# Ledger of designs, part 5: VHH binders against UPF0313 protein MJ1155

Target 1, 273 residues: UPF0313 protein MJ1155, of Methanocaldococcus jannaschii (q58555r285to557)
Amino acid sequence: GIVPVQFSVVTHRGCFGGCSFCSILHHQGKVIQNRSERSILKEIRKLLNHEDFKGVIQDIGAPTANMYRMGCKKGLADRCPKNCLYPEPCENLIINHKPLIKLYRKIRDIVGDDVRVYVRSGVRYDLIMYDEEYGEDYIKELSKYHVSGRLKVAPEHISKKVCKAIQKPDGRLFKKFLEKYREIAEKVGGIKEVLPYWLIAHPNCSIKEMIELAEFIHKNNCYSRQVQVFTPTPMTLSTTMYHTGINPITNEKVYVPYTYREKKIQKAICLYR

## First folded at step 1 (VHH)

Design n7 (framework vhh_7n9e_1)
Fold by ESMFold2-Fast, scan of step 1:
Structure n7 (fold): chain B 273 residues (1-273), chain A 128 residues (1-128)
Amino acid sequence: as target 1 above (273 residues)
Amino acid sequence: DVQLVESGGGLVQAGGSLRLSCAASGFTFSTYDMYWGRQAPGKGREWVSGISSSGGYTAYASSVKGRFTISRDNAKNTLYLQMNNLKPEDTALYYCARDLGYSEYDFWSGYPTEFDYWGQGTQVTVSS
């Protein structure tokens, strides 16, 4: 039988995020490969003329939507062993949302007001916070025109020691992002709701860190049922921590929740309202 | 505008007690974790105690644990620090501070916490 056709447009490939559990960050995958604006807009125009098109473009993006036209300005991403974003953004990293905002606005101009164009690929909220020049304009564009109900973001956790182990910012930056996003979305009549994705049972995450996460979720009203239980993946820093009990970057001992019972308890704490 | 006003300091003899107050205005007090910090003459600021937004969790620096009690009254927008068995080493200017929205881990684990909206402070002097 006939199933409804879903329409999506890929803008780029690759991710320079460098999180410890993510197996997509290999040196070859660290270089952002961008489609030309012309190529993307040509695909949009063809899609609008498709007989099965029903007025929704489900996604314009990539696994990390807000990395389009970003990356190492020295072209070292495929040869550099250092994390581009952790613990601080590299001085050679281009973090600039202007090309993506321009692309989104051109797409809206082409499709008109009767077509909905969504960004359903997750956005990396720290890139928005690090972009002092265009971060706010990106939030305005995204929240007003491209969010299908809730903005998908992946803080993973908020505890300092867990976030250090995963090599992502802790709850300090995420709280500032939530406040900034909600305020700007309110001002432009956009979607204020944020859908955080949580990672539990990662190295350094005990019941104590889950209580910290639950308190953060309650205090900041950022409830979500999007909870992933950490499992070891080959060739990742997190898997080395899992097997050795040591963070090989810092040479510090890490707690590892090995038991199924503790993982179930951690998940229950994360989902409690 | 965010404003924090500390009071209740003074001169007290070793072994004595003082109760500090911090009157908060310009923000929704009940949604913020609050802290007390202090600065002795010629030294940097040090964290003393903290309390979660609900009052359900409290933490103390090892130097004051068992002697000081932090509390809050969200209906009155007021933070308190009950200081018992005061020592000459407790002599300092005491400040209240609003949380920047960081995870409690930094606060509860004794890591340095960045504070915003420090008040004028209230002087505590403990004689031997």
Scores: ipSAE 0.000, ipTM 0.099, lowest interface PAE 21.8, mean pLDDT 82

Design n8 (framework vhh_7n9e_1)
Fold by ESMFold2-Fast, scan of step 1:
Structure n8 (fold): chain B 273 residues (1-273), chain A 125 residues (1-125)
Amino acid sequence: as target 1 above (273 residues)
Amino acid sequence: DVQLVESGGGLVQAGGSLRLSCAASGSTFSDYGMYWGRQAPGKGREWVSGISGEGGSTAYASSVKGRFTISRDNAKNTLYLQMNNLKPEDTALYYCARSPFYDMLTGYYSGFDYWGQGTQVTVSS
């Protein structure tokens, strides 16, 4: 049998998130390489004329959808070893959703009301929260027009101890995001359902931290079956923690869950309803 | 605390239409994905359709896509299933179900927390 063709458009490449499980040797990957609006819109017009196009563009995105035209204002991303977002956003980091909102609106203008244009790529909720000027407008645009079922976000975990090890914000910021996103989505008649992606068995994640995660999930109604078990990848900070039991940035000792039994228990706790 | 009550079933001729309703009480209706399932005589339960909490996303089983339309009215705490071009094979007990999670790409999960008693649909040849 023949499955219908899926249509996707890439807006940019690169990611400056600096998560501990990403390779620290790929500094060039921190540079956001943006396509021009003209180039993106030309591809969209070409898709509209494709014989198999059935009125849905599945994804307008990139590995992290909301990094389009963001980055270091000093052009240091290709040589700077600092994390741009953790523990606080760098003063030299441009966090501005306006170019992306403008792009989405131009796309909607070109395709018209009968064509659905979705963002299936994940978004970084912390970038939305840090953008005081356009973050709320981005939520409005995204939730009303570009979410097909649930907004994909990757908090990974909510425990302070685990989030410090992965170099992402903890559950306090994610809770504030959930409240803000749901409120704005409801007001504009958009999709308020959120699909969080969870990472278990990372260094510093014990059964205690998984119980904290399960409690957070229950209290905030953010259930998900999207659960990844951490596996070491060469040349990453997380793999260094895995092999040494030490966080090389902080020089703090870290707990590491090595056994299949514990990983299975952690997954069961995460999926508990 | 949650009660789901289906209505609107009945006997129809092949090619006919029916509209099913599911009235929900005792919960914040719009916070949950809602689903229609069915169970034909002598068969297991089959997922039919799903709708997100705010109604912006819907999914359908291949057997009903293009013929059935799921919708909801959150102000009335009511879920609907408009069934067109009914076939004898659509004969089943139709029930609504609630889930705290929904993904349009997957259409459903096995973790439904509340079910209705169902409303019988019989399609004559």
Scores: ipSAE 0.000, ipTM 0.102, lowest interface PAE 20.2, mean pLDDT 82

Design n9 (framework vhh_7n9e_1)
Fold by ESMFold2-Fast, scan of step 1:
Structure n9 (fold): chain B 273 residues (1-273), chain A 124 residues (1-124)
Amino acid sequence: as target 1 above (273 residues)
Amino acid sequence: DVQLVESGGGLVQAGGSLRLSCAASGYTFSSYEMYWGRQAPGKGREWVSGISYSGSTTAYASSVKGRFTISRDNAKNTLYLQMNNLKPEDTALYYCARDHLYEFGSDTWYFDLWGQGTQVTVSS
């Protein structure tokens, strides 16, 4: 079968999230490398004139979509060993959605109402929650114009001990985001549905933590079939935890679900209706 | 006042069976993986078996695989080891342990808490 040509535009590269399953040696990956607005808009105009263009831009962004023109204000990300977002945002971190909102609006102005422009790259919901000035405006723009079906977010898990191991916020912040996103999306006539991406079988995730996750999903109506089984990759903190059973940052012991049997059970719990 | 107290040991003939128990107190038993280890006279400690928080996943040393069964009752805060087809080589002091760090197939010993042990003696 013929796969249709998909049109997507990269706005930036890099991610300063510092998740434990990301390479600890790739300090360059923490530096956000931004394309100029002029360069992005030039590519958009080129796509509009392509013979195979059918009126949909599948994605404007990068993994993670909402990091455009954010980062360390001191330019230290390429050499700083500190996590920029965990357990709390660094004082030197710029978290500001205004440049991205402006870019989305300029794109909409160029393409007009007959072209759909989506953000299908994952959005980091904690950045929205930490942006007191523009977070709500970002939700308004995104939900009304750029969500295809459901908003993709990657909480990974909600259990405090699992989220500590992966170095992401726990379910308390995600619940606040769900409530805020749904309220604002409803007010502007946008897409209210959220598609969370779940990570199972990470170090410190046992059947008990999966039951906690299933209960959270049911209570907050955030069911998803987007479930990734943790797989160790070289030079990551998560892989160090997998091999040693110790979190090297905290020196705490961690449970590791080694068996295929437990991983299958964890996945079944996560997908339970 | 965190404690592990082993019981159920004794003298048994080769081919016989024993059931060991470990009573846990002073902590949330259901939040910890649990393990059985043993130490024979004049030898170092040997890992025997492990069980996950929920009881859904178990692991065994090759020397006991197919003969021993680990289980837990989280409502009673008790860990069990059912030992069948006992051999003279199984003669040892048996310890239960909380939060033993192990890798799949690893012989490493990382204990936060262990009991005084219960003696198992297997005669020919």
Scores: ipSAE 0.000, ipTM 0.083, lowest interface PAE 23.2, mean pLDDT 83

Design v1 (framework vhh_vobarilizumab_d1)
Fold by ESMFold2-Fast, scan of step 1:
Structure v1 (fold): chain B 273 residues (1-273), chain A 122 residues (1-122)
Amino acid sequence: as target 1 above (273 residues)
Amino acid sequence: EVQLVESGGGLVQPGGSLRLSCAASGSIFSINAMAWYRQAPGKGRELVAGITSGGSTSYADSVKGRFTISRDNAKNTLYLQMNSLRPEDTAVYYCATDEWGYSLYSDAFDIWGQGTLVTVSS
């Protein structure tokens, strides 16, 4: 069928997350390329005047919504061998939500109270947690004005062993984020519901790690049907682990769930209520 | 960096069908709005159909119900299925995107293919 037109605006391109499963075959660029506020606001004004516009802007986003005007102070992320965010954020990394909050507020000023403006692109919760100055203000703005139903975040997993392999924070930081987000959202009358995206069957993820994930999900009430099964793609760290059985960064042997049967079992464990 | 290459144009009888394809190289395809434009001799470029990265579509009134735009993000390919073709559909068809627009209403469609000629006649 024919679907109605949706209205969305891109703020920037690129991602400096450095996740092990991200393919380098497609140039992702670790340097964030930002649109000007003028350009973004001009597009917003055009959307408001469109004959099919019904009062909803579906997404003000990017591949990772909260990377607008962030990145390496030295502009070297694309050539630097170090991960910008794992295991700790790089000292040269600008993590500051103020420009994005300012943009969201300008958009709300232009569109008025009768227009809903959503962020449906994924948000990196670790950037919020690392931003001591504006992280809480970002949660306040986002939860009160820009979340449609549930806040989309991609922790991928919570097991220390799996998160080390994918190069993302483990469940300890995600638990702290859930607590902080829910508390602030409640305080401002915003949307408290979080929609986590889970990655299963990645190198180092066995049935044991899936049981750990299921226990975390139940204990922290963060259920989701957004589950991706890891699939190897060329030129990624995760694919090297998949084919060699070794993590090239640590030189440690990794468990790899090769069988379709185990992948199905892992997915069932993740989706179990 | 990014390149767009159209194919599928040709000569077709009135009432016939054609499927145009646009192969995109580079990393921006999956996040960008894509569009088909056409230009007949002596006329300016006209937006025919547009599609967002999520699959939402828009059509010019002259082609609504006859043309269908679609995309395959895994293959970095944009399509235009053209049915019930008319002589007035004769034009060079261009695949277009911009580096910053996720919206069909962006005025920055600055990445264009070379075009593919569609001729509707006996």
Scores: ipSAE 0.000, ipTM 0.113, lowest interface PAE 18.0, mean pLDDT 83

Design v10 (framework vhh_vobarilizumab_d1)
Fold by ESMFold2-Fast, scan of step 1:
Structure v10 (fold): chain B 273 residues (1-273), chain A 124 residues (1-124)
Amino acid sequence: as target 1 above (273 residues)
Amino acid sequence: EVQLVESGGGLVQPGGSLRLSCAASGSIFSINAMAWYRQAPGKGRELVAGITSGGSTSYADSVKGRFTISRDNAKNTLYLQMNSLRPEDTAVYYCAAESFDYTGWLEAGSYDYWGQGTLVTVSS
């Protein structure tokens, strides 16, 4: 059959988030490679003139949508083994959403009111929370103009033990984000619905941690069918934990759910309402 | 935000080489696009070479194969290695940086911060 043409524009490449299930932390992909506004806007103008364009730009994004023009101020990301965001943002990390807000507004000005422009690439909510100056303005712009249905975010889990193994913030920061996002979205008449992506069966995730997750989901009304079962990938910290039963960063023993039965139970707990 | 200071200009004979440096102050150097421009006597400002934060480069046709732009983000320094210099390369060379507070498109591209310039004379 006929597959409709989807229009998307890439703003940058690379990601400085050091999640344990991503490839080697010192990889050169941690350097953000940014396109100029001129180049992006030129591509937008070309898309508007395409014969198959139906008035929707599906994604203005990247592997992580809100890393455009961010990064290490000392240019050390390609050779520094330190995680830029975990357990706290590095002192050399620039987190500033102003360039993205300006880009989105320029795009809206160019395309006009008859064109929908969406951000469907995942957004890192922790970057929004760490940006005290422009984080709220980014939520206003995003929720009012660029969310199609529900805002995609990847907390992965909420248990302190699991999030430490993943190297992402725990449920305390995610809860603060949910409250802040929903409040601001309501105020500007934007989309309040959040679509969290959950990771189950990661090292340190047992039935106990899944019960904690289910309780969090119910308490905070953040139900999602987007549930990924952890799968070992070569040359990752998570896969080292999976095979050795040890976190190589902390040297702590980790629990690993190996059986299909336990993974199935964990998924059922995550989907329970 | 970014203050730029050029150095390395001077008098050189045709066929000679010079390396220009641009020292940047400001915490956002590593994520800004940077460029070298030049202005010859009685002429407008022209783009010589550009480099993105990730290291992608572009060159004016008149300098391709002769000039190399590079950056050291750890040292907040932009370089222009100039080889096989010609009398027509005589100009004041300017370092330029894109800013986060970008508000428009300039005649010289989209660069908001400029250095004071360094003179390159190819003669004798």
Scores: ipSAE 0.000, ipTM 0.196, lowest interface PAE 13.6, mean pLDDT 83

Design v2 (framework vhh_vobarilizumab_d1)
Fold by ESMFold2-Fast, scan of step 1:
Structure v2 (fold): chain B 273 residues (1-273), chain A 122 residues (1-122)
Amino acid sequence: as target 1 above (273 residues)
Amino acid sequence: EVQLVESGGGLVQPGGSLRLSCAASGSIFSDYAMAWYRQAPGKGRELVAGITSGGDTSYADSVKGRFTISRDNAKNTLYLQMNSLRPEDTAVYYCAKDQFYESGTYPDMDVWGQGTLVTVSS
């Protein structure tokens, strides 16, 4: 249809999250490739002068927005077999939101108060929680100036066994994040609403785990229509679990929801209000 | 917008020492990988030493063991301590800022200083 040209600026590429459904053959994807602040600001200035610019920059980011200038301080991300974040952050991992906060503030200074600058790319809430020095400042900046409706985050699930299979934190950390984000956003007059992205039908996710997720969603008021059904893809740990019924990292047996009927039921449970 | 200003160059005898400084404007320094390059008359620029935002260093084989790169993020200043200087170290020395916070190769610097002359007399 008639949709205006949308303006977005990429800050970096890559993701060191190490989720089990990411390709184990794509090691260079773990290296964060950052654009310089100068290059980003030059592009921002060009956008302001564009004939079709309507006063909104839709996204400043990448598929994981808050990985800008983070990564392995030893430059080993493309060669290291370790997961950088699971089950605990690696001691060689730089988790520091200061460069990104500075970049956002410089962008706001350049564009002025009449231009809206949004982060529509998802953020990893665990990076915010692990950043003891700048995590709260990042929430303040983001919620006050850069969220257009709801903050997009991808907890994927909250059940301990599902999150272990995915290699992401479980619902305990996500609950703490929701509480902290909402409290800080309220304090600064920012956007308090969070939009979680859910992954269902992953290995170890049965109807029991979906009921656990639905109860968590209700109790913590974090409803979402953003639900992805797990589909096996080649050369991933999740696909190995799907085909073998075994987690190759832990050597534990996993439940696998193979049938379309069960996947449909799991999705319905996730979406139920 | 960003400016780098080198100082500390001069005339020194073979075997002597010099410390170069590079002052960065605009409080951008702590976020970027930085490097020292040099250019002798009639030659191209060559990498001398590099340092990441986290402090990891790399050196050209010709200066390894003699030169030390360091940074003071509180002062937005890059340093090059040059010991056991040789006549072949005579060049204009440039500090430069990388496009990224991490760099192992320093091939594509986006901000350069004006340079400072180092002359090692024979």
Scores: ipSAE 0.000, ipTM 0.120, lowest interface PAE 18.2, mean pLDDT 84

Design v3 (framework vhh_vobarilizumab_d1)
Fold by ESMFold2-Fast, scan of step 1:
Structure v3 (fold): chain B 273 residues (1-273), chain A 123 residues (1-123)
Amino acid sequence: as target 1 above (273 residues)
Amino acid sequence: EVQLVESGGGLVQPGGSLRLSCAASGFTFSSYDMAWYRQAPGKGRELVAGIYSGGSTSYADSVKGRFTISRDNAKNTLYLQMNSLRPEDTAVYYCATEGPLYEWSDYGAFDIWGQGTLVTVSS
């Protein structure tokens, strides 16, 4: 063997999620810039003929993988101050997994049964839950053909108080997703295991909220080693909360775990089984 | 190059036990997450158990309390102890690792599988 080569294909750029830890000035990133199906399939055919290709396409997607061909139907994402998904999905937001399902099936058709094609970029589970028409079909396709071990999702937290500060759905929607995903994956003979990514020590997250998270993890069997400790980053809503102790969107006071000791304790709680 | 070789499969009666082994070579075994998958005839591949490089384990609901995953870093070997076997456990069992292509060690991102070992639970 020679030096390993990793193969992946980018389908689009951008994310309209509007999470509090993303730049508050990042309007351009809200517009999904989609590649054509033709250009994606052309790149895949090139990968199949590469001398170092060993039968695995590591990722087809982008952070976030399931935003391909989605977005504001009024074309206002680059200038609209409204969050597209929080606290409820905007009525002008296109949430439709059909184009992505069709793309995945075309990719499987051209690569054949001996090539593994994975989606390892994070999937936004709330988009699946909000897509009443194709959400279940997306779970069927993804779990049966494109999950390498466990489905990567980023709920970040489950506490209502923490999720409000992050601007993502709380544990009620994530629990419904886990139940739906596992049921459908079981029915089609797909991969049932989910790999959640957890964010700790964010504004509004105290030891109480970490105990709530630990209880949720144990009750729903969604343990993960993927635990990120919140760190303030310039020009983000979360960093404004970190420095001021106030959520500037709601003008509500927020708790902030400033000390290294508390952050260490929160991480230990999250990882304790 | 990563190489994984499974062994220990066979025919066993319901309620019986088997111990599967996976001999790993071509990488620093102790630094990598490992897993066991299975695939029954006419069904998709299912994750049955995983073990992180740090020793923490996870199990599919269908095998909890019956199967135990473990590793011997000195011998570069992964194990699956299977107790109270049921006919529905009949499958080809695969050893898996993330391989050298990943800069992050994340359980659930596997690109390398062994050839598999057949387990048949039947009277």
Scores: ipSAE 0.000, ipTM 0.142, lowest interface PAE 19.4, mean pLDDT 83

Design v4 (framework vhh_vobarilizumab_d1)
Fold by ESMFold2-Fast, scan of step 1:
Structure v4 (fold): chain B 273 residues (1-273), chain A 123 residues (1-123)
Amino acid sequence: as target 1 above (273 residues)
Amino acid sequence: EVQLVESGGGLVQPGGSLRLSCAASGSIFSINAMAWYRQAPGKGRELVAGITSGGSTSYADSVKGRFTISRDNAKNTLYLQMNSLRPEDTAVYYCARVDYEYSSGWDEYFQHWGQGTLVTVSS
């Protein structure tokens, strides 16, 4: 049989997230390179006229969908050694969803009500939580019009020890996001379901931290089969922790689950219902 | 709080060149689209050139091929290189931050806060 053509539009390149295991920062750089609204809308119009177009745009985004027109206001991202988001958002970081909301609304205006426009690229939920002015409006737009099935987010873990090693927020912020997202999505008749991506066997993740994760998942009803086992990759902070047993940022010793047996047990705990 | 300071204007003979600069402070320069406008006495504001955060450029037909817009994100500075100047280019030139671009034109989303820089092309 014939496989249907899938349509997607890239809005920007780059990621300033700074997570310890992600090599994308080294590949694409920390400076967000944004396409103009004009060029994005021109591509949308071309897609609508394609002979194989069946009324669905599968993704409007980038590897981190909600970084469009965000970044360091000082232009320092390519030379600054600081993490922009961890442990707290940098004072020079612009976190503003308004440009993206306006872009999504203009796309909907152009394509009309019979065309579905989805965001299937993952969103960084902490950017939503840190955006005091437009974060809630972004949830409203996203959940009502742009989520196909479940909202993809990557908390990775919830334990303070693991999240410190990963350089992402812990479960306290993710719980607040789940509550806020579900409440707003319910009120606007949007999609309430969240698809969290979990990372297991990262440095500082022992069976104790996996039990904490399992308890969190059960209490907050955020089950997922999207479970990645940490594997060391070149040129990452997590790989340095894996080989040395030391976090190079804090100079603290880290626990590392080296054995295949422990990795299997951690995965089983994560998937248990 | 956005401060834009234009400079580089002056008197030049037809066929001459000038380079305008716009120093930005208190703005999101590296992630915003920027533009140059001009306004001659008794005329409305006219878009001259625009540049996106990623470096894509657009020009008014009247200046295309003669003017080049560029940016230095490290210095938060916008430039306009003006070559083959004509008497019709005489105007006060303003730089502006573009909050949002629209497919029909740049002018719908312009905000300028600078005092401008005068360019006079003597005939």
Scores: ipSAE 0.000, ipTM 0.107, lowest interface PAE 18.6, mean pLDDT 81

Design v5 (framework vhh_vobarilizumab_d1)
Fold by ESMFold2-Fast, scan of step 1:
Structure v5 (fold): chain B 273 residues (1-273), chain A 125 residues (1-125)
Amino acid sequence: as target 1 above (273 residues)
Amino acid sequence: EVQLVESGGGLVQPGGSLRLSCAASGSIFSDYAMAWYRQAPGKGRELVAGITSGGDTSYADSVKGRFTISRDNAKNTLYLQMNSLRPEDTAVYYCAAREYDFSTGELYTSDYDYWGQGTLVTVSS
């Protein structure tokens, strides 16, 4: 069959996350290119008048959804090789959800209560946790009005060794996020369900780290079928680790699960209930 | 909300100089990325120079070394110092503002939210 026309609006491009599996040649991708609020709202109004519009805007965002109007206050993102978020947020990094909350509220005001407006692009939960002024207000807005089923987040893993190799926060911050998100979502009558995306078989991920992940998933009730097996991508730090067995940033030796058998076992452990 | 009013345009001979000013009112000026655009007779609008809320600047290749963009946050004013003016610089010059542009060095693909009325610059002997 016939699939209904889906409507989505891009708010920005780029990502300053600096994950090890992102290309080291795409430093220009660290610059967030933001659309104006006026341009976005004009497109929203155009979509409302489309003959095939059925009252759902599937996504207002970009990969990563919550980077709109964020980034380096020095304007150096296209030239700076430094990771903006790992191991700690850079002092020059603006992390502020206020512009995005304002945009979401303006969109809701324009479309009214009969139109559903979703954020289906992945949300970077650490940005929410690092935003001391607006992080909670962002959770309130998002969970009450913009989550379809479950909130999509990409912790990738929770083991300290794996997350260090990936250059993302470990399970300690993700656990704090889960607790905070669920608490606030419940208070505002929003969607409490979280859909974590897990990455297995990355450098430094052995069966031991997968058992740690399985235990974390069970203890924190964050089950997901969204499990990706790491595959090497040209010109990435993760692929350098995969081929050399060494983390080039830390100069530490890393374990690499090369065999198909081990990758299958890791996936089975991750999906175990 | 921001309102922008340009001034300083006029007639100048080739090789001369002009300083354009843009007075901003409304929201906190220091939170805005600002830019100068121009539109020559019979042509589309083009970006001339931009300045982020953090003070980083970018220039079109045609004006690099001749024009300088600057801002005075205490006076809520944006400036464009234009030196070594050429007949091809003849255009209506527009001030533009965008909220919370702290991270972007990409001025050519960025949309701006607020625009001034424009000020005419004529470079002619």
Scores: ipSAE 0.000, ipTM 0.196, lowest interface PAE 15.4, mean pLDDT 84

